# Ledger of designs, part 10: VH-VL binders against Autophagy-related protein 27 (ATG27)

Target 1, 150 residues: Autophagy-related protein 27 (ATG27), of Vanderwaltozyma polyspora (a7tfh9r21to170)
Amino acid sequence: LKCANNRVLRKYHIDKHSAKKSVARDTPPSKTTEKWYVNPCEEHPADDIYDGCDKSDDICGIVMVDLPVFNKDPFVIKRIEATDMASFTATEESNALVLRYTGISWGQNMVAANIRYFCDKNSNEDEITSSIWANNDISIIIKGPSGCKK
Below, E stands for the ipSAE of ESMFold2; O stands for the ipSAE of OpenDDE; V2 stands for 0.75 times the mean of E and O plus 0.25 times the DockQ between their complexes.

## First folded at step 4 (VH-VL; framework fv_anetumab)

Design m4 (from m1 with heavy chain E108D; at its last look DockQ between E and O 0.11; V2 from the best seeds 0.00; counts 0 for: pae E 12.2 > 2, placed apart)
Fold by OpenDDE, look of step 4:
Structure m4 (fold): chain C 150 residues (1-150), chain A 123 residues (1-123), chain B 111 residues (1-111)
Amino acid sequence: as target 1 above (150 residues)
Amino acid sequence: QVELVQSGAEVKKPGESLKISCKGSGYSFTDYWIGWVRQAPGKGLEWMGIIYPGDSDTRYSPSFQGQVTISADKSISTAYLQWSSLKASDTAMYYCARLPEWSSGWYDAFDIWGQGTLVTVSS
Amino acid sequence: DIALTQPASVSGSPGQSITISCTGTSSDVGSYNLVSWYQQHPGKAPKLMIYEVSKRPSGVSNRFSGSKSGNTASLTISGLQAEDEADYYCSSYTSSSTPYVFGGGTKLTVL
C-alpha cells in the first residue's frame, strides 16, 4: 500500500515501521512455528523479513511444521498471499487503527486479516502482541508508534 | 440535486494566465475530493490532480506538477484550476469531477462530473 | 507515464454482448479493487458506469457489469443497444508516482 495515498493511513506513523513475530507451539505429534511479518506501507522498505516472504508483502504469514517423529526438517505448510479478490479497508476506532484485508489466500482457503494498531508513544518499534485465528480470520494486534497519529 | 458547474469557455493566447472554476452544490463540498481531468481534442482522459477542499490537501499527476495550480475556496464551494502561462498544447476540454472515498480513504471513482470548460489557446 | 491499456475500438450488433478489457500492472489493477469505468458520448462529460471493479451506481443499467482477473479488468455490456455507442474509459487507483490513472479509451460502435 502507498499509505500516503490513503486519507486514513496518512494520519498515522504506519509508513515508518514494520512488525514481525515468531511463535512456536507444540502440536503433537509435531511442532508448529507461526511467523508473521506486517509492513503495510510501501514507503517503509521491507526489513528483516522472514525467509519465504516477499519484500512487497503487506502481510506475510508462514506456518512451519516440524515432525520430529519422522526425523524430518521443518517445512512450510502455508503462506498468506494476496488474491485477485483481495480488498483493503482502514478504519479509525476510538483507540485503534484497524486494517482489514479480505480475500487473502491461506493455502487453499480464503481468509481475512484484521490488524489492530494501538498507539504506544513510549516504544520506538511496533510489536505484535497477539495473533489469533478465529473462523478463518486472523486477528493481529500491534502496539507501537504506528498506531499513533502524526 | 448534486452537481458541479464549471465556468464558461475560454479563448486565450500563449503566455496568458487563466483560472477556471468548478462550483459544487447539493452536497457537503468539504467531504469530497475534487479532481481535474484534461481531454485534448480527439484524445483520451488525463488525470491532472485532486484537491480535498476540507483541508486543501492537493495531489498532482507528475505530468501536471508545476504546470498548473489546483486550489479551492470552501466558503463558496468552488475549486479552481489555473495556469500562469498558457501554451497552445493546453488547448483542451477540462472537466472537474467529484471523488468520494468509498473505500476507506482511497481515491475511488469520479461519480459526479462538471459539464466541462473548453480552453482554446492560439496565436 | 503510467497508462492502462484498452483496445482502441470494439463493435457489436444490437442484442449482443461485448467486453472491453483494461490491462494494468501489479501497481494498479492487479493489486487494488478500485477499477472504474466511464461512458462518454460525443460532446458530453464522462459518466460513471462501474466502480470498485463490479459495483454499479444507481441509475446505471444492469446490462453493464465489471470484473477483474489478474492485471486485467473487463467491462461487459449485454443486450447491446444503439445508445451504448460511446467511448469507454477505465481507471484505477495506483501506488505509482501518480495515484490515479485512466485507460486510453475504447470506442464502441453499435453496428
Scores: ipSAE 0.183, ipTM 0.751, lowest interface PAE 2.7, mean pLDDT 90
Fold by ESMFold2, look of step 4:
Structure m4 (fold): chain C 150 residues (1-150), chain A 123 residues (1-123), chain B 111 residues (1-111)
Amino acid sequence: as target 1 above (150 residues)
Amino acid sequence: QVELVQSGAEVKKPGESLKISCKGSGYSFTDYWIGWVRQAPGKGLEWMGIIYPGDSDTRYSPSFQGQVTISADKSISTAYLQWSSLKASDTAMYYCARLPEWSSGWYDAFDIWGQGTLVTVSS
Amino acid sequence: DIALTQPASVSGSPGQSITISCTGTSSDVGSYNLVSWYQQHPGKAPKLMIYEVSKRPSGVSNRFSGSKSGNTASLTISGLQAEDEADYYCSSYTSSSTPYVFGGGTKLTVL
């Protein structure tokens, strides 16, 4: 996204940051790893992205499964990427900047993502504090400087 | 075609008010930022501020905050730059310029410039 | 606003290549790939030559190219021609209260 030209996004420090998170869960007999990368603004160069994500992604989500009982390398079971090809809106709630992407491809399905930024003036970096995938909706919560007005 | 047409040259005295205009045509006026750029005689370009005519969101350079008023009338596709009390140091060429909206592919630079309005302030 | 630093003047002979620098900070040129270059002939409005560091608008000669390294952007004009004699300004997106800042300008003289 060209965030400098968006009437909502230009008010926020969102153009200076990216956020990523990796979380592992036990899913016996396997182990499942979710990796998320969020960098909505093209003005901010992509850096240190996960394997399987593209530098042009606004949102990249990767779910991998490790099946050690079969002595197999971890493999990707879900990959979600949102770029400027997805439908996008930005809105302001009373205490959050909200980015909504729709039309995200997942196999033959379309999913939507809501990214909510809460301001944290005490942090120098954005932190993904929640990542939830329910049915065809993805909800990601980010706390950090990007949610603070300029 | 797409163009920005500015009002004509002005000769004023210190202390007078002035409002100059920039009319956009050939495009959706409310979907593009309009910026004002000052160029004093023999000097470089100096950014003054921008307005998004769709919702009148206006941002000023710190050097010009409180010194000028930027406004727009979207019903006639026109942006304005206004002084309540001109100074001799306001003598300059003033340009308006368009910044593309997010979806147009011209999203990080002033792609269309007006012809300029020369403002001369002298006693 | 924060001004970007450009050399006051540069010169070259027809057919040569010249480079104009534009040095900013980590809050503008260093952090964003949103540097543009404008050409201004005497008495005329500026014309956009380069956007997004290195992209050319339709109708701009491929003799004009742009690049960036660290906090410094560069405009390169190859095959210099008499008509290239003009003032050149860089600008960059910034995280300040205004979205853009200009450089001080560079006068290009074709000898």
Scores: ipSAE 0.006, ipTM 0.536, lowest interface PAE 12.2, mean pLDDT 82
ESMFold2 (binder alone), look of step 4: mean pLDDT 89; pTM 0.917

Design m5 (from m1 with light chain L34Y; at its last look DockQ between E and O 0.14; V2 from the best seeds 0.00; counts 0 for: pae E 13.8 > 2, placed apart)
Fold by OpenDDE, look of step 4:
Structure m5 (fold): chain C 150 residues (1-150), chain A 123 residues (1-123), chain B 111 residues (1-111)
Amino acid sequence: as target 1 above (150 residues)
Amino acid sequence: QVELVQSGAEVKKPGESLKISCKGSGYSFTDYWIGWVRQAPGKGLEWMGIIYPGDSDTRYSPSFQGQVTISADKSISTAYLQWSSLKASDTAMYYCARLPEWSSGWYEAFDIWGQGTLVTVSS
Amino acid sequence: DIALTQPASVSGSPGQSITISCTGTSSDVGSYNYVSWYQQHPGKAPKLMIYEVSKRPSGVSNRFSGSKSGNTASLTISGLQAEDEADYYCSSYTSSSTPYVFGGGTKLTVL
């Protein structure tokens, strides 16, 4: 996204930051690692992205499965990718900036992503504090300077 | 009734300056973008730029950046397109149009159009 | 930079259904659903017929519909009428330095 071209996004510091998170958990008989990279604005070049993500991705979600029982290397199961039916909206709520992506490919499914930015003036970096799936929607919460108005 | 009314046709010579106008009525002028679109004789529509009268935020097409100036006077609900020095190639119909934010802040579609201002530049 | 390509002309008989395509040269067109269609009669200002690929403004006939597949958007006019004879332009928001772009236009002739 060119955030400067959006009436809503241009009001926030979202064009200066990205966020990422990696969470690993045991999923017997495997180990699952979920990685999220969020960089909505092209004005902020992607940095330190996860393998499997493109620098052009506004949102990149990767699920890796490690099967130690079979002595196999980890492999990527799913990745979030934009489709030709993708759309984007930015909405200002009373205490959050909400980005909604629709038409996102997640494996064989089409899902939506809701990213909620909360302002943290005391932080210099965006932090993904939550990533939750609800039905076919992923909800990501980010706390940091991006959620603050200029 | 929501409408945009543009100033009358202009006949100019190369090198002359020109400022045409677009007046909105029937709606909150400061809440919608105003765009300018050029259409040369027998040609297609060309996006020139837009302005948000509320704060005078202005965006230009690269092709028209530095070639024209877009401005607005919200006190009289009027947008302007001006040239400092006209060229023969500036001969065209110029439309102003209202640009609502159908989807959260994007420049998506012009829903209301002015009647157009014909500008003829010839020696 | 992104460009939108339309056929120069299309034609149909009254009552028929015709489709006008609008193909983007960049992936930017396929990334988002912000395609619009305008109708322009000779000597008149353009009129918005479709926005966001398939949404129809109030007052626009339901004979006009829009769709998109890949990087190609389409305007379909069903039950073609003589009054539909006009030029039609597609447009799109872009993420490039040019936030908005028009297609080259299509002349629709009703036979």
Scores: ipSAE 0.272, ipTM 0.777, lowest interface PAE 2.4, mean pLDDT 88
Fold by ESMFold2, look of step 4:
Structure m5 (fold): chain C 150 residues (1-150), chain A 123 residues (1-123), chain B 111 residues (1-111)
Amino acid sequence: as target 1 above (150 residues)
Amino acid sequence: QVELVQSGAEVKKPGESLKISCKGSGYSFTDYWIGWVRQAPGKGLEWMGIIYPGDSDTRYSPSFQGQVTISADKSISTAYLQWSSLKASDTAMYYCARLPEWSSGWYEAFDIWGQGTLVTVSS
Amino acid sequence: DIALTQPASVSGSPGQSITISCTGTSSDVGSYNYVSWYQQHPGKAPKLMIYEVSKRPSGVSNRFSGSKSGNTASLTISGLQAEDEADYYCSSYTSSSTPYVFGGGTKLTVL
């Protein structure tokens, strides 16, 4: 997205940051890894992204299973990339900047994503504090400078 | 309780100015968008524009851009719809309505409506 | 400035079910699950009946239900009653420069 062209987004520091999160869980005999990358604004260079994400992605989500005791390569069981979506909106709520992506293609289905940014003026970087994929709806919470007004 | 109370009916002549009001109570007025909706006699609903009273961010339907002014005074929890020069075609019922916050359930719908202000413009 | 298409009128007898359609485009109804329905009796303000396609606000009868398929949303009223006679409007979020649109309205007559 060109965030300077969006009347809501241009009010926020969102064009200066990206956020990543990788969480691994033991799911014997495997380990499950969930990776999220959020970089909505083209003005912020897409650097150091996860393998399988495109640098043009606003959102990339990857869930993979790894069998480390067998020294097998991880394989992906879920992936979405929000650069091929039907629509995008940005709204201001009383305590959050909300980005909604709709019409994201996932196999034969369409999914929607809500990214909620909460301002944390004490942080130098954005952190993904929550990520939930339920049915066809994805909810991500980010705390940090991006949710703060310029 | 949460409500929007609008100013009373107006009878005006073409060329006169008018400012009607919408007072919110029972909630944090600056945290919700307020929209204005027009309904000409015997006709349907037309979206005119919205304002976020917290920072006065205002957006107009193309059909109404330049025809009206939407404003708010957050110190008295009141939104306004204003004409500098009324036309006979401005005769209509005008509603204000509220959009809810994400914390009460994210949705894009007008959940609370004012009672309406009838504006009649005739020579 | 994108209109949603509704039938001008529908009618039904008490106790029947009736469905009102609301057809938009892939840029509004097709892309967003932000379709809402409003009931308006003569001389009264509109009342929100359905939001997010199929959800009911507190205090709205479960006789009112909503659904969506492709670019068309539907309001279904089961067990029609005399007080259901009113105008019904759909509304949708849109990706255009005017973020909200209304349908033209449907007059429901209870015979």
Scores: ipSAE 0.006, ipTM 0.504, lowest interface PAE 13.8, mean pLDDT 82
ESMFold2 (binder alone), look of step 4: mean pLDDT 89; pTM 0.913

Design m6 (from m1 with heavy chain R59Y; at its last look DockQ between E and O 0.14; V2 from the best seeds 0.00; counts 0 for: pae E 13.6 > 2, placed apart)
Fold by OpenDDE, look of step 4:
Structure m6 (fold): chain C 150 residues (1-150), chain A 123 residues (1-123), chain B 111 residues (1-111)
Amino acid sequence: as target 1 above (150 residues)
Amino acid sequence: QVELVQSGAEVKKPGESLKISCKGSGYSFTDYWIGWVRQAPGKGLEWMGIIYPGDSDTYYSPSFQGQVTISADKSISTAYLQWSSLKASDTAMYYCARLPEWSSGWYEAFDIWGQGTLVTVSS
Amino acid sequence: DIALTQPASVSGSPGQSITISCTGTSSDVGSYNLVSWYQQHPGKAPKLMIYEVSKRPSGVSNRFSGSKSGNTASLTISGLQAEDEADYYCSSYTSSSTPYVFGGGTKLTVL
């Protein structure tokens, strides 16, 4: 996204930051690693992205499954891809900046994503504090400077 | 046709108030920003500020903050630039220009300009 | 306030190619591909010639082209014609206290 062009996003520091998160959890009989990279604004070049993500992705989600009980190497189950070609809206709520993407590629499926930014002026980096799947919708919560108005 | 039509030339004295207008037609007035640009005689373009008529969101250049007021009446597709007390240094041509809102056709440039309003302030 | 730096004047002969530079900072030209160029003839309103660094609006001659490197954007006019004589202004979005800024302008003289 050209965040500078967006009436809402241009008011925030979102054009200066990206966020990423990697979480591994036991999912018997396997282990699942969930990786998220969020960089909505093209003004901020993608850096330190996960393998399998494109620098052009506004949102990249990777789910890897490890099946150690079967002596299998980890494999990628799904990858989420979202670019500015997807439908996008930015809205201001009372205490959050909300980015909504629709038409995100999730394998052969299309899903929606809600990214909620909460301002943390005491932090120099964005932190993904939550990533939740609800049906075919992804909910991501980010806390950091991006959610703060300029 | 898309156009911005500005109010006529003004001749004023220092200390007087003034409000000039910029009327848009041929497009959805509430979907584009309106910017005001000053050009003093023989000088360059100066960005004054912009307003989004849809919600009246307004930004000013620091140089013009508190010096002028930018407003809009979306019901008549008109933007305004006003002074409470003119100064001789306010003598200039004033242009309004359209700036697209974020959309598929957005490119952050003033694509449509008014014809300009000449404001002359002298004692 | 932020100001984009342009040369005060440039000149060229008909048929030549000239380039006008527009130097900003990492808070404007250097960070965003949102540079525009405007042409202004005497007594006329400015006209958009280039947007987003290098894109031409409909109706603008392909003799006009734009580029950017680092904090400097450039407008190139090839095959210079008499009608190109005008003032040219660059502009850019900024992330500073000024959301938008113009350059100082460049007077182009066709010899």
Scores: ipSAE 0.021, ipTM 0.668, lowest interface PAE 3.8, mean pLDDT 88
Fold by ESMFold2, look of step 4:
Structure m6 (fold): chain C 150 residues (1-150), chain A 123 residues (1-123), chain B 111 residues (1-111)
Amino acid sequence: as target 1 above (150 residues)
Amino acid sequence: QVELVQSGAEVKKPGESLKISCKGSGYSFTDYWIGWVRQAPGKGLEWMGIIYPGDSDTYYSPSFQGQVTISADKSISTAYLQWSSLKASDTAMYYCARLPEWSSGWYEAFDIWGQGTLVTVSS
Amino acid sequence: DIALTQPASVSGSPGQSITISCTGTSSDVGSYNLVSWYQQHPGKAPKLMIYEVSKRPSGVSNRFSGSKSGNTASLTISGLQAEDEADYYCSSYTSSSTPYVFGGGTKLTVL
């Protein structure tokens, strides 16, 4: 996204930051690792992204499965990527800047992503604090400077 | 009944000033970007600029920056396009048009168009 | 600075299908699903026919369809009718210095 051209996004520091997080979940007989990268603005160069993500992604999710019971090496089962090609909206909620992407490819399915930015004026970096799947949507919560107005 | 109604045709001389209007009705005027599009006789469409009437945030195409002024009066749901000194080359049809949703930014399609205002500048 | 290229004219006979192309760059048509098509009859305001590459507004005939491949968007009109004779313009969001660009227009003649 060219965030300076968006009426909502240009009011925020979102063009200065990216966020990453790796989350492990138990999914017996396996263990699942989700890796999330969020960098919605073209003005912020992609750096230090996960293997399997593209530097042009606004959102990248990598889902890996480890099957140690079956003596199987870890492998990637899903990639979730969003670019400017997905339908996109930005809105302001009472306490959050919300980015909604729809039409995101997930295997053979289409899903949506909701990215909520909460302002943390005391932090110099964005942190992903939650990543939750519900109703074929991924909801990601980020705390940090990006949710604060300029 | 969402519509944009523009002011009537104008015949002017070079060097005169002009302000044409575009009144929106049937929707929340302050929640949608309004763009201006020029069409010279027998020519194509040219994007001139856009305004968000809610806060008067305004952007111009580089080709028209400094050539015209785009403004809005949200109290009467009206956008304006104005020239301080018309040139013969300003002879054209001028359309106002609405972007469909404010939350999607200024880079979507124009869904509602005004009927156009013909401006003729000649001696 | 970036122009969308359309053919100056196309023609077809009633009942045929025709396609109008709109070629941009990776900075506009190639990277964004924000391509629109407008129809303009002589003396009338443009009318939105297609948005977001392939979506039709309510009230637009399903004879009009849109697609894109790489840097080229296409408008296809099937079952061509005399009333389809008009000028057609594409437009796209661009990440360059001008956030909107129009194509040069295509005159469709129904033979």
Scores: ipSAE 0.006, ipTM 0.518, lowest interface PAE 13.6, mean pLDDT 81
ESMFold2 (binder alone), look of step 4: mean pLDDT 89; pTM 0.914

## First folded at step 5 (VH-VL)

Design k2 (framework fv_imvotamab_arm2)
Fold by ESMFold2-Fast, scan of step 5:
Structure k2 (fold): chain C 150 residues (1-150), chain A 123 residues (1-123), chain B 112 residues (1-112)
Amino acid sequence: as target 1 above (150 residues)
Amino acid sequence: EVQLVQSGAEVKKPGESLKISCKGSGYSFTDYWIGWVRQMPGKGLEWMGIIYPGDSDTRYSPSFQGQVTISADKSITTAYLQWSSLKASDTAMYYCARLPEYSSGWYEAFDIWGQGTLVTVSS
Amino acid sequence: DIVMTQTPLSSPVTLGQPASISCRSSQSLVYSDGNTYLSWLQQRPGQPPRLLIYKVSNRFSGVPDRFSGSGAGTDFTLKISRVEAEDVGVYYCMQGTHYPLTFGGGTKVEIK
């Protein structure tokens, strides 16, 4: 009942979807893999999620480094979860639904996450089109039905 | 004075339709959910469903889905509970209660209750 | 559905003595925001329910300080430090963390 009881979120199809994405980046001499899971309403968790995430997570991000020279298993260098009392707000911008989380703990740092949803009525699922984690700020862009008003 | 005032007691026969009301006053009616709770004679409380009057979003307990209809008219700050065809097993006290919205300081508790509407269904 | 189990079913107490009511949920009631959405209601004979406690331990406006709530996760307690005659009634716990909203079966507080 989280999103249904929120004045802003109840106007959107956001409670019917979750999103996840695994992206590989070239960071010579290594490679990184970023795995993102976003499920702010918790009403439609994915059946399979990434190791290190929980189905109840609003946001889960895992960054791993692969060292090809040694053929070592990838190791986690960053991991974040937004489910333990992070401050949360939802606002409407001109063309987007914006969810902002603040106060997420990451080591000695406090991380903020900004998720921007854009409507795509031609898609049956949400797609994470962009994910950036820099300077203790996480910026995620999602395009899909969750950004559409009811 | 924040209050919910319910319609008076009803005595009906099986198969009859019924619509009871719950009128809110003293607060912003469209900023709070209104829930309906049934209490069978001598029994405990059962949540039936909830409505957000601002946009008429309604949600039902699985056990009451299809058995009743919940609606609201925000222009007169009134919520409704309706049966198309009453059964003797519908004999109960029906309460409406207010639930604060998440974005306005949620604590997911029914904070203000109506006085109840006694519905008796018998032949 | 989350099952809410209250014990005892009936609690006879002497006026001025403390009363304690327990509520156990079949699953953790901690929500994703870190809050636990457990509330306690009082129903006096012939009256509608009245909110006493919300989010485990917060007293609602106008509720006497002899009422207190405590607990975490799945185990919760409502305490009345010194029972008054007006405290006779049935007490219910309610969870709002998981859909659908569910109530405990009730505990009757009686004067012995």
Scores: ipSAE 0.000, ipTM 0.500, lowest interface PAE 18.7, mean pLDDT 84

Design k3 (framework fv_imvotamab_arm2)
Fold by ESMFold2-Fast, scan of step 5:
Structure k3 (fold): chain C 150 residues (1-150), chain A 121 residues (1-121), chain B 112 residues (1-112)
Amino acid sequence: as target 1 above (150 residues)
Amino acid sequence: EVQLVQSGAEVKKPGESLKISCKGSGYSFTDYWIGWVRQMPGKGLEWMGIIYPGDSDTRYSPSFQGQVTISADKSITTAYLQWSSLKASDTAMYYCARLEYSSGWYAFDIWGQGTLVTVSS
Amino acid sequence: DIVMTQTPLSSPVTLGQPASISCRSSQSLVHSDGNTYLSWLQQRPGQPPRLLIYKISNRFSGVPDRFSGSGAGTDFTLKISRVEAEDVGVYYCMQATQYPYTFGGGTKVEIK
């Protein structure tokens, strides 16, 4: 409901979609995996969410180091959740729908997150095309139907 | 006492095959990566590759990929470095070293005494 | 490949005086996990290398406190506050932030 009650977001198909992506980087002898889940409207949670995320999360990011050896479990080195209680602003900027989060709790720190949605009418799913977590700032770019105006 | 003990010096001719060894003791051999490092006479250190003896996962430096084979036999706690055909340019001191990664250091903390390989006609 | 450049190539030092060795990388050694995997090794004549310092500034067990490491990003320093006769040898920096692991060219510490 928070998207239906938002004057800007009501104009977009964002309430019908969520996005998730797992990005693996080979950093031998270790392997780094970043998992991102984005569902700002809470209306369509992913069926298979990442371990450590909640279906009600607006944003969930997990960075893990995978040991490439037999019988070793991946170790989580960073984890952040923006829950349904988090505040955000929605604006229309240039060719994108932008959601800006502030005050996301991460340990004793506060993190800001910027999600930029670009319209893709030829896709039935939102795709995370870029995700960067640097210091206390998160930047996520999504391309798909959520960026398209009704 | 944690230690790595390497095989003795070798004198070979170009074209010959060779396999040198590095035996670990005093620790859980299958829980640490073993790296190989080359030092040509009067030169610095060059990283060749590493192996995890527990599952034989092996990673090579691009400059040594295809030039050597790294292997391990966990039943006798021994790692190996092997050449199918030696060249004069393979003349060097070869060290094995244990990678301390479990504490997150990614540093070579225990070193073998070295194996001198001389390749001449 | 990350190139590691050490200066000076040789450092003749008077016994009891300080020595300083510089190591510079061709790109940042900060890993995506926030750690910097820069270590320092000592090689005495006729001996294998020995770990002195890991993750920039942490002394390995048994290493005297006259050895210290510092630096960040691309510029790192190893200092010996008061050089002793047993410190003669070649010192190497090493990075393990990216494959392939690479070493500096080495700095020879000699007593004059």
Scores: ipSAE 0.000, ipTM 0.491, lowest interface PAE 15.4, mean pLDDT 85

